# VHH binders against q08ba6, part 3

Target 1, 224 residues: q08ba6
Amino acid sequence: ESEYEERRDAEARRVKSGIKQASIFTLEECARIEAKIDEVVAKADKGLYREHTVDRAPLRNKYFFGEGYTYGAQLEKRGPGQERLYSKGEVDDIPDWVHELVIDRLVTHGVIPEGFVNSAVINDYQPGGCIVSHVDPIHIFERPIVSVSFFSDSALCFGCKFLFKPIRVSEPVLHLPVRRGSVTVLSGYAADDITHCIRPQDIKERRAVIILRKTRADAPRLDS

## First folded at step 17 (VHH)

Design i1
Fold by ESMFold2, look of step 18:
Structure i1 (fold): chain B 224 residues (1-224), chain A 123 residues (1-123)
Amino acid sequence: as target 1 above (224 residues)
Amino acid sequence: EVQLVESGGGLVKPGGSLRLSCAASGFTFSEYAAAWFRQAPGKEREFVSAIWSGGSTTYADSVKGRFTISRDNAKNSLYLQMNSLRAEDTAVYYCAADHWVQYGSLPSEYDYWGQGTLVTVSS
């Protein structure tokens, strides 16, 4: 009723306070970057990356560069804080084009400081793909979390839950449009205090995102 | 109708102990994760502890070693044993539950909440 609505509205405002968005990349820059993403996909299909660089899932592949980490099912059984960085060298270095076409542009526009990024992940979604509700691991990554969207428009949803068999998604606290070429910066409440997801219905066409992060100096690492 | 009802709050001196209870009804409690949160005046609701249906637990750093969460699925009940209480533990304590809880520590993960029980730690 009115109390429920007020609570949801207040939480949405707290989420928004941790979000910045900018349209930095032109259509031509997007096309160039998208061609490079296609090259990554092709290289991965030929088996030319290190084992932990490529993580395949139905309708969503991830490509970890610079740093990669464990995630997924073990958290469901053991709770938060169990993610660990792979040993140095287990994932491929961040490609030069990511520095030149993406990171340097973000630095020039004042989104992130020089030298901040040491982790770049490309998520490549097919239509109907999704990522379940999560928080980017606080014990692994500093904030902000920066992402850039490519190929198609989509939405980032905050505060909803996934149910399975069949997949059902609860009403989000906030439905945030993420458009091709736009930069989204998460910090504060949006990064730390609420989950986010991408719903299957929000991926109508192929979409990719490049996620740019810095690992914490004290982030735990797998023994090796 | 889903209900969560907390009890066991009260006034206690520093160093003392309390045991909170939460009675659940209107759903199959054994299939749900459950948690305790607390809210002091002027502060945001903060995580205390969570327990999953399989018995795994997690705790906020501020209460580790002093508080113990437990559940009795046969009685549809959740418990919080609070030992070595400090003035900063003064708050309204809330019971929460949800069928799908990934992290446990985020209030946004829980759809069902009790109305709270007050714990006051004062000399």
Scores: ipSAE 0.013, ipTM 0.467, lowest interface PAE 7.6, mean pLDDT 88
Fold by OpenDDE, look of step 18:
Structure i1 (fold): chain B 224 residues (1-224), chain A 123 residues (1-123)
Amino acid sequence: as target 1 above (224 residues)
Amino acid sequence: EVQLVESGGGLVKPGGSLRLSCAASGFTFSEYAAAWFRQAPGKEREFVSAIWSGGSTTYADSVKGRFTISRDNAKNSLYLQMNSLRAEDTAVYYCAADHWVQYGSLPSEYDYWGQGTLVTVSS
């Protein structure tokens, strides 16, 4: 047991080495961005987005901008490396406000270089919502993976397993607090070598995240 | 020039209260996480509390329920309301600010620091 704990601790340190968090967005900025997210939700509810821009599930909605990709049940063949980008134009462009209010701030603060982001995904969670353990597809996206959290505080868990019926989650290797307005940057071991998830118990209130990524030039696409 | 200036320290009886202030200047304070640290004589500087730019707060276990951190961005100020003070709370209290916080980061990694204000809790 002691050896197990030591190994877990060692892995936790490896995970931490690949994580950076920044406090960048002010209270006012958070409120403004959150209002914009609400506008996205409203627009989606009106059916004003392209088909693949919006992905709805109980307690979780996803909105894909710039570049979208297939995942989960959408895949003909499941498993690592099977994700594909949609053809260009299949999802809506990244909204101007995302560039102006979010991306530019990240660039200004040196989080990412200018011109890095070409994919923006908004995950909107209701209480009890979750995202299962996964690794962001390395064959699709460059590193780092950057996310900004809104509405409420939550946590990102690393190295846990999901069981279903009912949804249960094992003890994570690392439980990372993710605060409203915070930026999380994943690279190295945290991005590539361990899974991350949002547990249902860590979403107590509405929470949204904007995930900003760069697609690989050689990322595979679905046939048009 | 970047400056953080603490105030509000002093002598207080056990069970008493104090409110510390930190005035920031020379940088965009509202964009920074801000924190309070303290250092008792002969001890290492320790984390007390932090408030993120988005308003989230965290506290050391030793001060939870007794201390409250807050900020006023319009005044470029950080505050620490300290209630139910104990002798072990005696220390020089420092305010700090940082954009980047790595999980488990050391106090030395904060970008900016004040000079500190002394809080003495004694009967």
Scores: ipSAE 0.623, ipTM 0.835, lowest interface PAE 0.8, mean pLDDT 93

## First folded at step 18 (VHH)

Design j3
Fold by ESMFold2, look of step 19:
Structure j3 (fold): chain B 224 residues (1-224), chain A 123 residues (1-123)
Amino acid sequence: as target 1 above (224 residues)
Amino acid sequence: EVQLVESGGGLVKPGGSLRLSCAASGFTFSEYAAAWFRQAPGKEREFVSAIWSGGSTTYADSVKGRFTISRDNAKNSLYLQMNSLRAEDTAVYYCAADHWVLYGSLPSEYDYWGQGTLVTVSS
């Protein structure tokens, strides 16, 4: 029991070494960005985006911009390394407001270099929404993985096991608060060597996140 | 030049209220996480409360329900409303700020600090 606790503590420290968080986005900026996210939701409800921009699921919708990829139930063959970028033109370009209100602010504060981001995804969660344990696909995306949280606070859990049949979630190695307007930067061990999830109990109110990434030059792409 | 200046400390009877202010200058305070810490004689600095740029707040268990942190971005100011004061709240109170804050409760997370303002709770 003592050895187990020591290993978990050591792993938590290793995970923390790959995490940075910044407080950057003000109340007013959050409100403005949140209104823009609502505009994205409304446009999607009208069917005005390209085929693979919008991915709907109960309690969680995803909106892919710039680049999108096959994942989860969209894969015909599942397993590590099977995710593929969609063909060019299958998702909408990153909206100008994402550049102006989010990406440019991150560049100004030195979070990412100019020109780094070519993929932006918005995840919009309803209360009780979740995302199962995963690693952002290493064969698709460079590091770091950058995200900004909106609407409500939540937590990113590392090292928990999220299963179906039966549904169960193990205790996380690290419970990382993700606060409205906060910027979370994952690299190293935190990005590559441990899974992360969002548990249903950590989404008490509507929450959204904008995730900003760069695809690898050698990322595999669907031929179709 | 970055400056944080606390004010509003003083003598208050047990059960009373006091409001602390922290004026920020030399940087865009509205983008920063900010916090209150306190230090009683012979003790380490103790976390009191933190607020993030997006409005999220946290509190130490010892002050939860009695103290309220807030900020006014137009005035570049941080506040601590202290109600139901007790003798054990007697301390020098410090404001702190930083962009790069993980949990907000550790003094080592903050680069910028004020000089402190003394709060004494005594009958």
Scores: ipSAE 0.652, ipTM 0.858, lowest interface PAE 1.5, mean pLDDT 90
Fold by OpenDDE, look of step 19:
Structure j3 (fold): chain B 224 residues (1-224), chain A 123 residues (1-123)
Amino acid sequence: as target 1 above (224 residues)
Amino acid sequence: EVQLVESGGGLVKPGGSLRLSCAASGFTFSEYAAAWFRQAPGKEREFVSAIWSGGSTTYADSVKGRFTISRDNAKNSLYLQMNSLRAEDTAVYYCAADHWVLYGSLPSEYDYWGQGTLVTVSS
């Protein structure tokens, strides 16, 4: 037990070394962005987006902009390295407001370089929603992985295992608080060598996250 | 030249209050996270509190409910209101700044540091 704890602690330190957080958005700015997210949701509900822009699941909706990719049940073969980008044009362009209100701020604050982001994904969670343990596909996306959280406080867990029927989650190696308006930057061990997830118990209220990434130039795409 | 200059330290009785200030210059303070650390004699430097550029805050468990971190970007200043001070709060208090940090980040992760101000809590 002592050895296990020591190993866990060591791994937690490795994870931490690959995590940076910042809160560069005021409450007012958060509210403005959140209103824009609501507009995206409304537009999606009206069927005004391209087919692959919107992915719906119980207690979670995803909206893909700029570049989209296949994951989960969409894959013929599951496992690491199987994700593929959609052909260009299969998802909607990144909205202007994302550039203006989110990306430009990150660039100004030195979080990411100008021109880095070409993919923006909005994950919108309802209470009790979750995302299973995963690694952002390394063959699709460059590092770092940048995310900005909205609506409510939550937590990102590293090193969890998911069991289903009912949904159960193992003890995480690291439990990372993620507050409303906070920016989380994942690199190194945190991005590549350990899985991260959001547990159902960590979504108590509506929560949304904007994930900003750069696709690799050699990222594989689905056949047209 | 980047500078962080702490002030407000001194001698105070247990149960008393102090307000520390940190004046930043030579960089765009408003774009940085800022934090307070403290180091007691013979002990390692420990995290006290942090405030991000957007205003979010965090505290060490030992100071929660007693200390309040705040910032004034217009004045390029960081503050630490310390209430209900205890003998164990005696330390040199340092302000630090960095573009991004992790909750409970190590001192080595901060780019800029002040010289510190001594807080002594004694009857």
Scores: ipSAE 0.017, ipTM 0.329, lowest interface PAE 7.0, mean pLDDT 90

Design j4
Fold by OpenDDE, look of step 18:
Formats: structure tokens, C-alpha cells, sequence
Structure j4 (fold): chain B 224 residues (1-224), chain A 123 residues (1-123)
């Protein structure tokens, strides 16, 4: 038992080494961005986005901008490495406000270089919502993986397993608090060598995240 | 020049209250997470509380329910309301600011620190 704990602790340290968090968005800025997210939701509800821009599920909606990719049930063949980019133009462009209010701030603060982001995904969670353990597809996206959290505080869990019917989650290797307005940067072990998830119990109120990534030049793409 | 200047420390009886202030200058305070630390005589500096730029807060277990951290970005100020003070709360209290944090990083790795203000809780 002691050995197990030591191994777990060692792995937790490895995960932490690949995690940086920044607090660069003010309360006012958060409110402004959150209002823009609400506009996205409203626009989606009106059916004004392209088909693959919006992905709806109970307690979780996703909005894909710039570059979208297939995942989960959308895949003909499931498993690691099977994700594919949609053809260009299948999802809506990254909104100007995302560039102006979010990306530019990240660039200014040295989180990412200028011109890095070509994919922006908004995940909007209701209480009890979750995302299952996964690794962001390494064959699709370059590192680092950058996310900004809004509306409420939550947590990312690393190295846990999901059970279903009902949804249950094993004890994670690392429980990472993710605060409203915070930027989380995943690289190294945290991005590539361990899964991360959001547990249902960690979303107690509405929470949204904007995930900003760069697609690989050689990322496989679906045929048009 | 970057400066953090604490104030509000003093002598208080057990069960009493104090409000600490920290005035920031020389940098964009509103973009930084801010925190309070304390150091008792002969002890290591320890984390007390933090507030993120987005307004979320965290507290050490020892002060939860008794202390409240807040900020006024318009005034470039950080505050710590301390209620139900105990003898063990006696320490020099420091304000700090940092907009980058690696989970598990040492508390001392904050970008900016104040000079500290002494809080003495004694009967």
C-alpha cells in the first residue's frame, strides 16, 4: 500500500510538471467573455451555425470553431488515433471576439505565440455534466493544450477511469482545481501520457471552457 | 517600480478582528492572482489565502470560515478580513502577487511580495 502510494505520488509529480496555470483574466473580462459565450449558445439555438459547429449532449454542449474533429460515436472506428479533422469549412470560423478577448490576451501574456491557435472549442457544462477520460489527440493537435475556464470553479482530474450506469469515476492521480478566469496549459506528461477528465461532482454549477489549440500540419482530415 | 505595501496589522485580543490591506503599484494588479502569506516566529512562511483575477478564492484549512480575502482592482488593493482571531494567528502577514502558477510550486515563487505587517493576537 505504501509502495502504491509512492508510485501514485511520483506520477502526480510528473503530471504537475506538465501543468501551468495563469490568472490573467479579470472579473470584468470574465463577465464580458461569458456574455459572448451566451451569445454563441443563443446563436446555436437558432440554428445559425454550420452543422458540425454544434455538438449537443445532455448536460454538455460543444461548439467547434476554426477546426473541428470527429470523436466518440462519430468515429467509424473507435480508439486512439482514429480522430480526424473535418474538411475545411465544415465548422464556423473562430469568432472575432475569441481572438480579441481571449487569444490576444494569451499571446500578450506569453502563453502562446502569435498565430498559434487555429482551433477554438467551447465546452459548456451544466451541473453534473462531465467529460470522460481522454488524451487530446496527439496526431491532431500540437502542444501545448490551452484552456480558459469561465462561469464557475471546477477541476480537472488526471488518471481516473469512468464507469457508467450510473456514471462513476475512480480516484484520480491528480485533482487540479480550475478556477474561473484561469488559464490552464497542458504539456509533456500531462498532455501526452495521462488521461484527463472532468468528473460530474466537480461541476456544481454552469461551467464553460474555451479550448485553444493548434492543429498539426499533417493531421489527417476527412474527405470532403 | 513594483510595490506591494501591507497595512492594518496590530495588537488584538483573542476573538477579535482585523482587516489587512495591501496596496499594489507599478504593475497591472487586476491581471494577477493575489495571496496572503504569514510567518510566525521560528516557523516557515505559510499560505493563508488567495484570490484569482477572476474572483475565485481559496483558503488554508486553518483559516477557513474565519478569514475572507477580497480585492478592489480599481484601487489596486488586496484585503484580508480576519475574524475570530487566535493566538496561533500571530505572525507577520505578507501580500503577494503572481499571474503564473504551477500546481505544487513553492509559495515563495510568487513574482511580487510586500514587506509584511505584524499581527499579534494576545490576551
Amino acid sequence: as target 1 above (224 residues)
Amino acid sequence: EVQLVESGGGLVKPGGSLRLSCAASGFTFSEYAAAWFRQAPGKEREFVSAIWSGGSTTYADSVKGRFTISRDNAKNSLYLQMNSLRAEDTAVYYCAADHWVQYGSLPEEYDYWGQGTLVTVSS
Scores: ipSAE 0.020, ipTM 0.406, lowest interface PAE 5.2, mean pLDDT 90
Fold by ESMFold2, look of step 18:
Parts: sequence; C-alpha cells; structure tokens
Structure j4 (fold): chain B 224 residues (1-224), chain A 123 residues (1-123)
Amino acid sequence: as target 1 above (224 residues)
Amino acid sequence: EVQLVESGGGLVKPGGSLRLSCAASGFTFSEYAAAWFRQAPGKEREFVSAIWSGGSTTYADSVKGRFTISRDNAKNSLYLQMNSLRAEDTAVYYCAADHWVQYGSLPEEYDYWGQGTLVTVSS
C-alpha cells in the first residue's frame, strides 16, 4: 500500500527526468502555422496527397511527411516491434513551411541540432478525439521525440491503460500539460519505457500537434 | 542585460481596481512564458497567474474571475488587471519569465524576476 504509492512516485520521477518543455512560438507564429495546417487539411480533402500521407480516423487525422510507417493492427494485442517504414516515395516530402516556420526555429533555440529531422507528422484532433496508449516505435525512430502544440491546450498522460466499451482511461502516473505554442521534448524513460496517450476529456477544442523525429538508419522498411 | 520592472502598485480601497505592468528588456519577450506571483508579509510566495507565448493562461483559484493577465508583445510588456480587490490581495507583486516553463505555477520554473511592486488594499 505505502510501497505501491512509493513505486508510483518513483516512476513519476523517472518520467519527469525524460521531459523538457519550452515556450517558444509566439501568438503570431502560432496563427501562421495554424493557417498552414488548415491548408494541409484542405489539400488532403481535395485528394492531392499521396495515399500513405493521409491516415483518417474518427475525430483524429494524421498527415505523414518525409517518412511514414505501418501501424500495428491493434496496439498491444499484436505486440511491439512490427512497425515498418513505407517504401521511399510513398509519403509526401516535408513541406517547406514546416522547415521554415517550425524546424528552423527549434534549431535556432537549441532544441534540436541542424539536420536532425527527416519525419514530420501532423495529428489533427476534433473535440473528444484521442490517441491510445503507445510508445513511438523504438526500432523506427531515434530520440528525442519533439512536438509542438497548436490551436488549443491539452494534456499528455503517461502510464495509463486505454479501455473500451465505453472508452475510458485508467489513472495516469503523470498528467503533463501541452500548451499552444509550447514545445515538448521526450527522451529517456518518458520516450522508451512507459506508454503515453491523449485522453478524450483532454481534447476540449480542436487541437493539432506537429511531431518531429529522425528515423534510424537501420529502421526496417515495408519492402525489406 | 535581462530586466523585468514592475509598476502600477499603490493603495486602493476594497472593491477597487489596479492595473500592474511589467516592462521587459534584454530578451525577446514574445517567445517567453511570463507570470505574476505575490508575497504578503509573513507568508510564502504565491502563484497568481501565468501566460505562455502562444496565449494560453492559467490563474490561481483565489483570483480567477477577478484578475486578468495579458501581454503586449509590441511593447515587451506584461499586465495584470486586478478588479474587485480584497484585503487579502495585499502583497508585493512580482513578474517572472522563462522559456522553460511546464506548469507555470512553480517559482523554480522561472529564472528571471522583477523587484516587485506593492499593492495595499485597505479600508
């Protein structure tokens, strides 16, 4: 009982040790980037992206740029490690504006080194949208995992079980705020050793996130 | 040299209003999270409100609905509009700023601090 509480507190400390957050993107920059995200959505609605660039789900769409990968059919049911990169050319390149408005600003502020990013994903959530508990695939992506939040504030929950019928989420080890214009950097325990999710109750308004990653040189590819 | 300078403190009657300002210099204020804290005599420093570069705000429960934080990036300034003032709002008010702000309410999250401005609410 007290041992249980001490164990959870120790895990929360381990998670926190792998998290950094920074306020960087101004009101004007956020508005500009948000308009660009809306352009991505409109272009996708017109069918103007490659097939594997766009992944649609109820209340959450994903847009893969630079690199994309296959999902495990059902999160933990199949087991981790089965994700594979799509063949080269199966997703659209990272748009120039992502480099100019997002990546370059992160490099200037010392968040990531120049030339690090080769994968950019936009997740666009409608109110009540969510993403189930997962770990960004270690066999595909190097660390850190860097993200920037847009439109509205939300929270990233660590160490909880995502259940269905009805959708509900167990008590997290850590509830991390993710605010508009702020950068979240995941490494160490937070990136590798504990799952994270976005709960439906934490998406109260439209939210988007741009996730910036580097694929491993030895990442398996679908046609390999 | 980074500087934060508060102004606008003074004596007001209960139910009155004051507007505090914090002038920032020596850094690109628009990229920073910024906050107001206060400290009454004999009390610990207390969180009042914070604002992030993207416009998000938080408030201590005791001031929610009465105080409004805002920023004017063109003037490198942070503001706190205080309405419906009460005796318990009497304190020295400090502005603070940093890039590396997670929750906003913890003083240790902020490297840069002003010298404070005194607000006295008295009948």
Scores: ipSAE 0.635, ipTM 0.842, lowest interface PAE 1.5, mean pLDDT 90

## First folded at step 19 (VHH)

Design k3
Fold by OpenDDE, look of step 20:
Structure k3 (fold): chain B 224 residues (1-224), chain A 123 residues (1-123)
Amino acid sequence: as target 1 above (224 residues)
Amino acid sequence: EVQLVESGGGLVKPGGSLRLSCAASGFTFSEYAAAWFRQAPGKEREFVSAIWSGGSTTYADSVKGRFTISRDNAKNSLYLQMNSLRAEDTAVYYCAADHWVMYGSLPEEYDYWGQGTLVTVSS
């Protein structure tokens, strides 16, 4: 009721306090980066990446560069805090174009400091694809969490729960539009204290995101 | 010196059309998100439309389907095509720009503003 709505609004404001969205990429720049993403996809399809660089799922593919970590079915033991970094060399290096076209731009615009990013993940979604509610592992990644969106507009939802068979998503605390070419920076409450997800209904056409993060120096790593 | 200068406002009859322009200078316009706001007499300034540097757009529900925002980075210009104008669209229209934008951002959070152009819709 009214009290619930007020609490929800208050939480939404709290989430927003930990969110920044930057507009730094032009249409031309987006197109150029998107073409590079297509090259990554093509290379993956040819089997030219290391085993743990590519993670395939229905309507969603992930490509891990620099540093990768275990999640979901990859975990021997599931649950919060169980994610581990792969051993060094298990995923491909961050492509030069990611540094040149994306990271350097973020640094120049003051989004992140130079040398911050050592992990780049590309999530490529088909219509109806999704990512379930989660918090980026705090024991693995420093803050902030930076992402850049491409191909199409979508939305990032905060504070919703996923139900399965069929996939259903509860009403989010915050529905954040994520536009093509936009940079989203998560910190504080938005990064640590509430889950975020992408709902299937929010991906109506192909969408990709490049997630740029820094691993913690003390992040646990799988035994080689 | 950073400047945003709106133009194209005027008197129009209901159902009519206007095209507003905003000329930017003194900064790299192409790297900024740009937006239109409007303020009617005695009312708070309200969001109308925004366009990101990547070209994506958003609209307030009240103008969706009637207004179209666009930009020409080569001309450092922002536009608002207003069709099917209504009396309630009467307001001073402002151009704004910002590097950092968030859904639901307050007008006060925008870095640069124009002086506004008056749009009057009346019979």
Scores: ipSAE 0.008, ipTM 0.287, lowest interface PAE 9.2, mean pLDDT 90
Fold by ESMFold2, look of step 19:
Structure k3 (fold): chain B 224 residues (1-224), chain A 123 residues (1-123)
Amino acid sequence: as target 1 above (224 residues)
Amino acid sequence: EVQLVESGGGLVKPGGSLRLSCAASGFTFSEYAAAWFRQAPGKEREFVSAIWSGGSTTYADSVKGRFTISRDNAKNSLYLQMNSLRAEDTAVYYCAADHWVMYGSLPEEYDYWGQGTLVTVSS
């Protein structure tokens, strides 16, 4: 009917063009991986990881493996393009089980080429947890951005705008289901040209995601 | 050679129950999303329910609380338990499967289809 509705529909189509989703991980594989995620959480609770491996926030913890980067409050100079990789050795290596149970399965299914992944992040959400609107930093990571969901179903929301006075969040351009055991692949417009988030109302039960990325050869790094 | 074969259809009275089965062969069924669709005479094919490899399920509003989708990966089989059947549930029921499934409710998301089993709900 209106130019507004047509523009939103066109943007939704552009977002969809950069998204692929696959059902890959079986019930048994999910249960095994979820047990390994619980082991990561327990090890972190005992303080047994390097300092920059673990990033804690209310209702959401992040576990960086292979590579980690500064963001938000960790940035000395804030703004887009200011994210930097931590110095080599400041983040624990990707655990063997991530290679064996997750990365190898994605390679076998042709989702990513062998040797692509050098960064694995586990985000662990409690009910009501969230992640604010962002773009995975283009100057740090190659595309695609690949993720696998565990424990419970949730949604990725694209194109929400955060406004202040009062705080409000616009209706998303696209509300994308992310289901236990399913793989989400972001590229093109969906990865580069629009923000994505997880809203608190979309985390109704404990949820985890493993995010698999390749850092760019020229990604900037903090001084050692 | 990929095959999906439905069974379990038949004639049942309103309020009754049926259990549909879909036997899968020629692929690793446990890794796939799978779904039931139905088509009543003179109508377009309609989504009923879907299940993903990790156990997540979705249902059309018209069947929520009455139908239950499940899978048995050891038997490469998909099931639909249909309770509290109504005349409006009369249709040919199809099973479908694919790896690359986003919403689960759109027929174009599925490459593999069975040939259907007829369910008739009548006094």
Scores: ipSAE 0.710, ipTM 0.871, lowest interface PAE 1.1, mean pLDDT 91

## First folded at step 20 (VHH)

Design m4
Fold by ESMFold2, look of step 21:
Structure m4 (fold): chain B 224 residues (1-224), chain A 123 residues (1-123)
Amino acid sequence: as target 1 above (224 residues)
Amino acid sequence: EVQLVESGGGLVKPGGSLRLSCAASGFTFSEYAAAWFRQAPGKEREFVSTIWSGGSTTYADSVKGRFTISRDNAKNSLYLQMNSLRAEDTAVYYCAADHWVMYGSLPEEYDYWGQGTLVTVSS
């Protein structure tokens, strides 16, 4: 009992060592970016994006820009380590406004170096939406993994497992708030050695996140 | 260069209201998380409330529903509206700010602090 709690506290400390969070984006900047996210949603609804830019799921849509990857039905093999980047041209380029309003601001504040980001994904959650426990694929992406939250507050949970029938999530080792306009930077243990998820109960209102990453030079690509 | 200056403290009867202000200078206040902490004589510094650059807020349980944190970025100012004041709210109130804030409730998360303003709640 006490040994269990001590191990969980130690793991939480290891996770925290790989997390940085920054307050950067102002109320006005958030509002502008949120309007741009709505424009992405509208364009996707009109069918105006490339084939693999839009990935739709119940209560959560993903919009891949610059680079995207497949995980599942399009692969001969499934599971961890089998993720592949889509062929060049299968996702739309990162929109100019993402560079101007988001990436450049992160560079100016020293969060990431110039020229680091070549992949941006927008995850748009409806209330009760979630994403199952995962690690951002180490064979695809360099570290750090950087994200900025919009619309509403939520939490990023570490070290828990999703169970189904019904959907249940074990108690996380760390419950990390992800607040509107805040930047979250994952590296080390937090990025590589523990899974993270977003629980349905942590999405109470529409929420979006912009996730900014660099693909590895040796990342495997889906051949066509 | 960075300065935070609190004002608005004073003597107030239980059940009364008071509004604290914190004037910020020497940095781009609108990009920072900003917080109120308080310290009663002989006690440790206690978290009161934090507001983030994007408008999100967090409150200590002891003040939820009675205190409201807000910011006015055009005036580079942070506020704390304190209603339904109690004797236990008596303390020196401190303004704090930082970019690198995870939970918002820990004093060590903040590099910039004001000098404090005294609030006394007494009948």
Scores: ipSAE 0.658, ipTM 0.856, lowest interface PAE 1.5, mean pLDDT 91
Fold by OpenDDE, look of step 21:
Structure m4 (fold): chain B 224 residues (1-224), chain A 123 residues (1-123)
Amino acid sequence: as target 1 above (224 residues)
Amino acid sequence: EVQLVESGGGLVKPGGSLRLSCAASGFTFSEYAAAWFRQAPGKEREFVSTIWSGGSTTYADSVKGRFTISRDNAKNSLYLQMNSLRAEDTAVYYCAADHWVMYGSLPEEYDYWGQGTLVTVSS
């Protein structure tokens, strides 16, 4: 038991070493961005996006901009390394407001270099929504993985296992608070060597995250 | 020049209330997480409360339900409303600000610090 705790603590330290968080978005900025997210939702509801831009699931919607990729039920063969980018043009371009209101802020604050982001994904969660344990596909995306959280405070958990029927989540190695307006940067162990998830119990009200990433030049794509 | 200047400290009776203020200057305060810390005589500096730029707040267990942190970005000000004060709340209270943390835990090291204001709770 003591050994288990020690190992867990050691792993937690490794995870922490690959995490940075920043508080750089003001209340006003958050509100502005959140309004833009609502516009995206509304536009999607009107069917105004390309087919693969919008992915709907109970209590969670995803919106892919710039570059999208296949995952989960979309894959013929499931498992790590099977994710593929859609052909170019299959998803909508990154909205201007994402560049102006989010990416530029990150660049200005030195979070990411200029020109880094070519993929922006908005995950919009309803209360009780979740995302299962996963690693952002290393064969698809460069590091770091950058996310900005909106609408409400939540938490990102590392090292959880999901059980279903009903959904249950094991004790995480690390429970990371993710606050409204916060920027989270994952690299190293946190990005590559441990899974991360959002537990249902950590989304008590609507929460959205904008995930900003760079695709690898050699990332595999689906055939057009 | 970056400055954080605390005010509002003083002597108060147990059960009383006090409101601390911190005036920020020399940087874009609205973009920073801000926090209150306190240091009692002979004790280590401890976390009291944080408010992030996005408005979320966190409190030490010892002050939950009694203290409220808030900010006014237009005035570049941080506040701490302290109610139901106790003798153990006696300390020098410091305001701090920072952009970054290494992980999800509450930051204990901030880039900018005030000089502190003394709060004494005594009958």
Scores: ipSAE 0.229, ipTM 0.633, lowest interface PAE 2.1, mean pLDDT 92

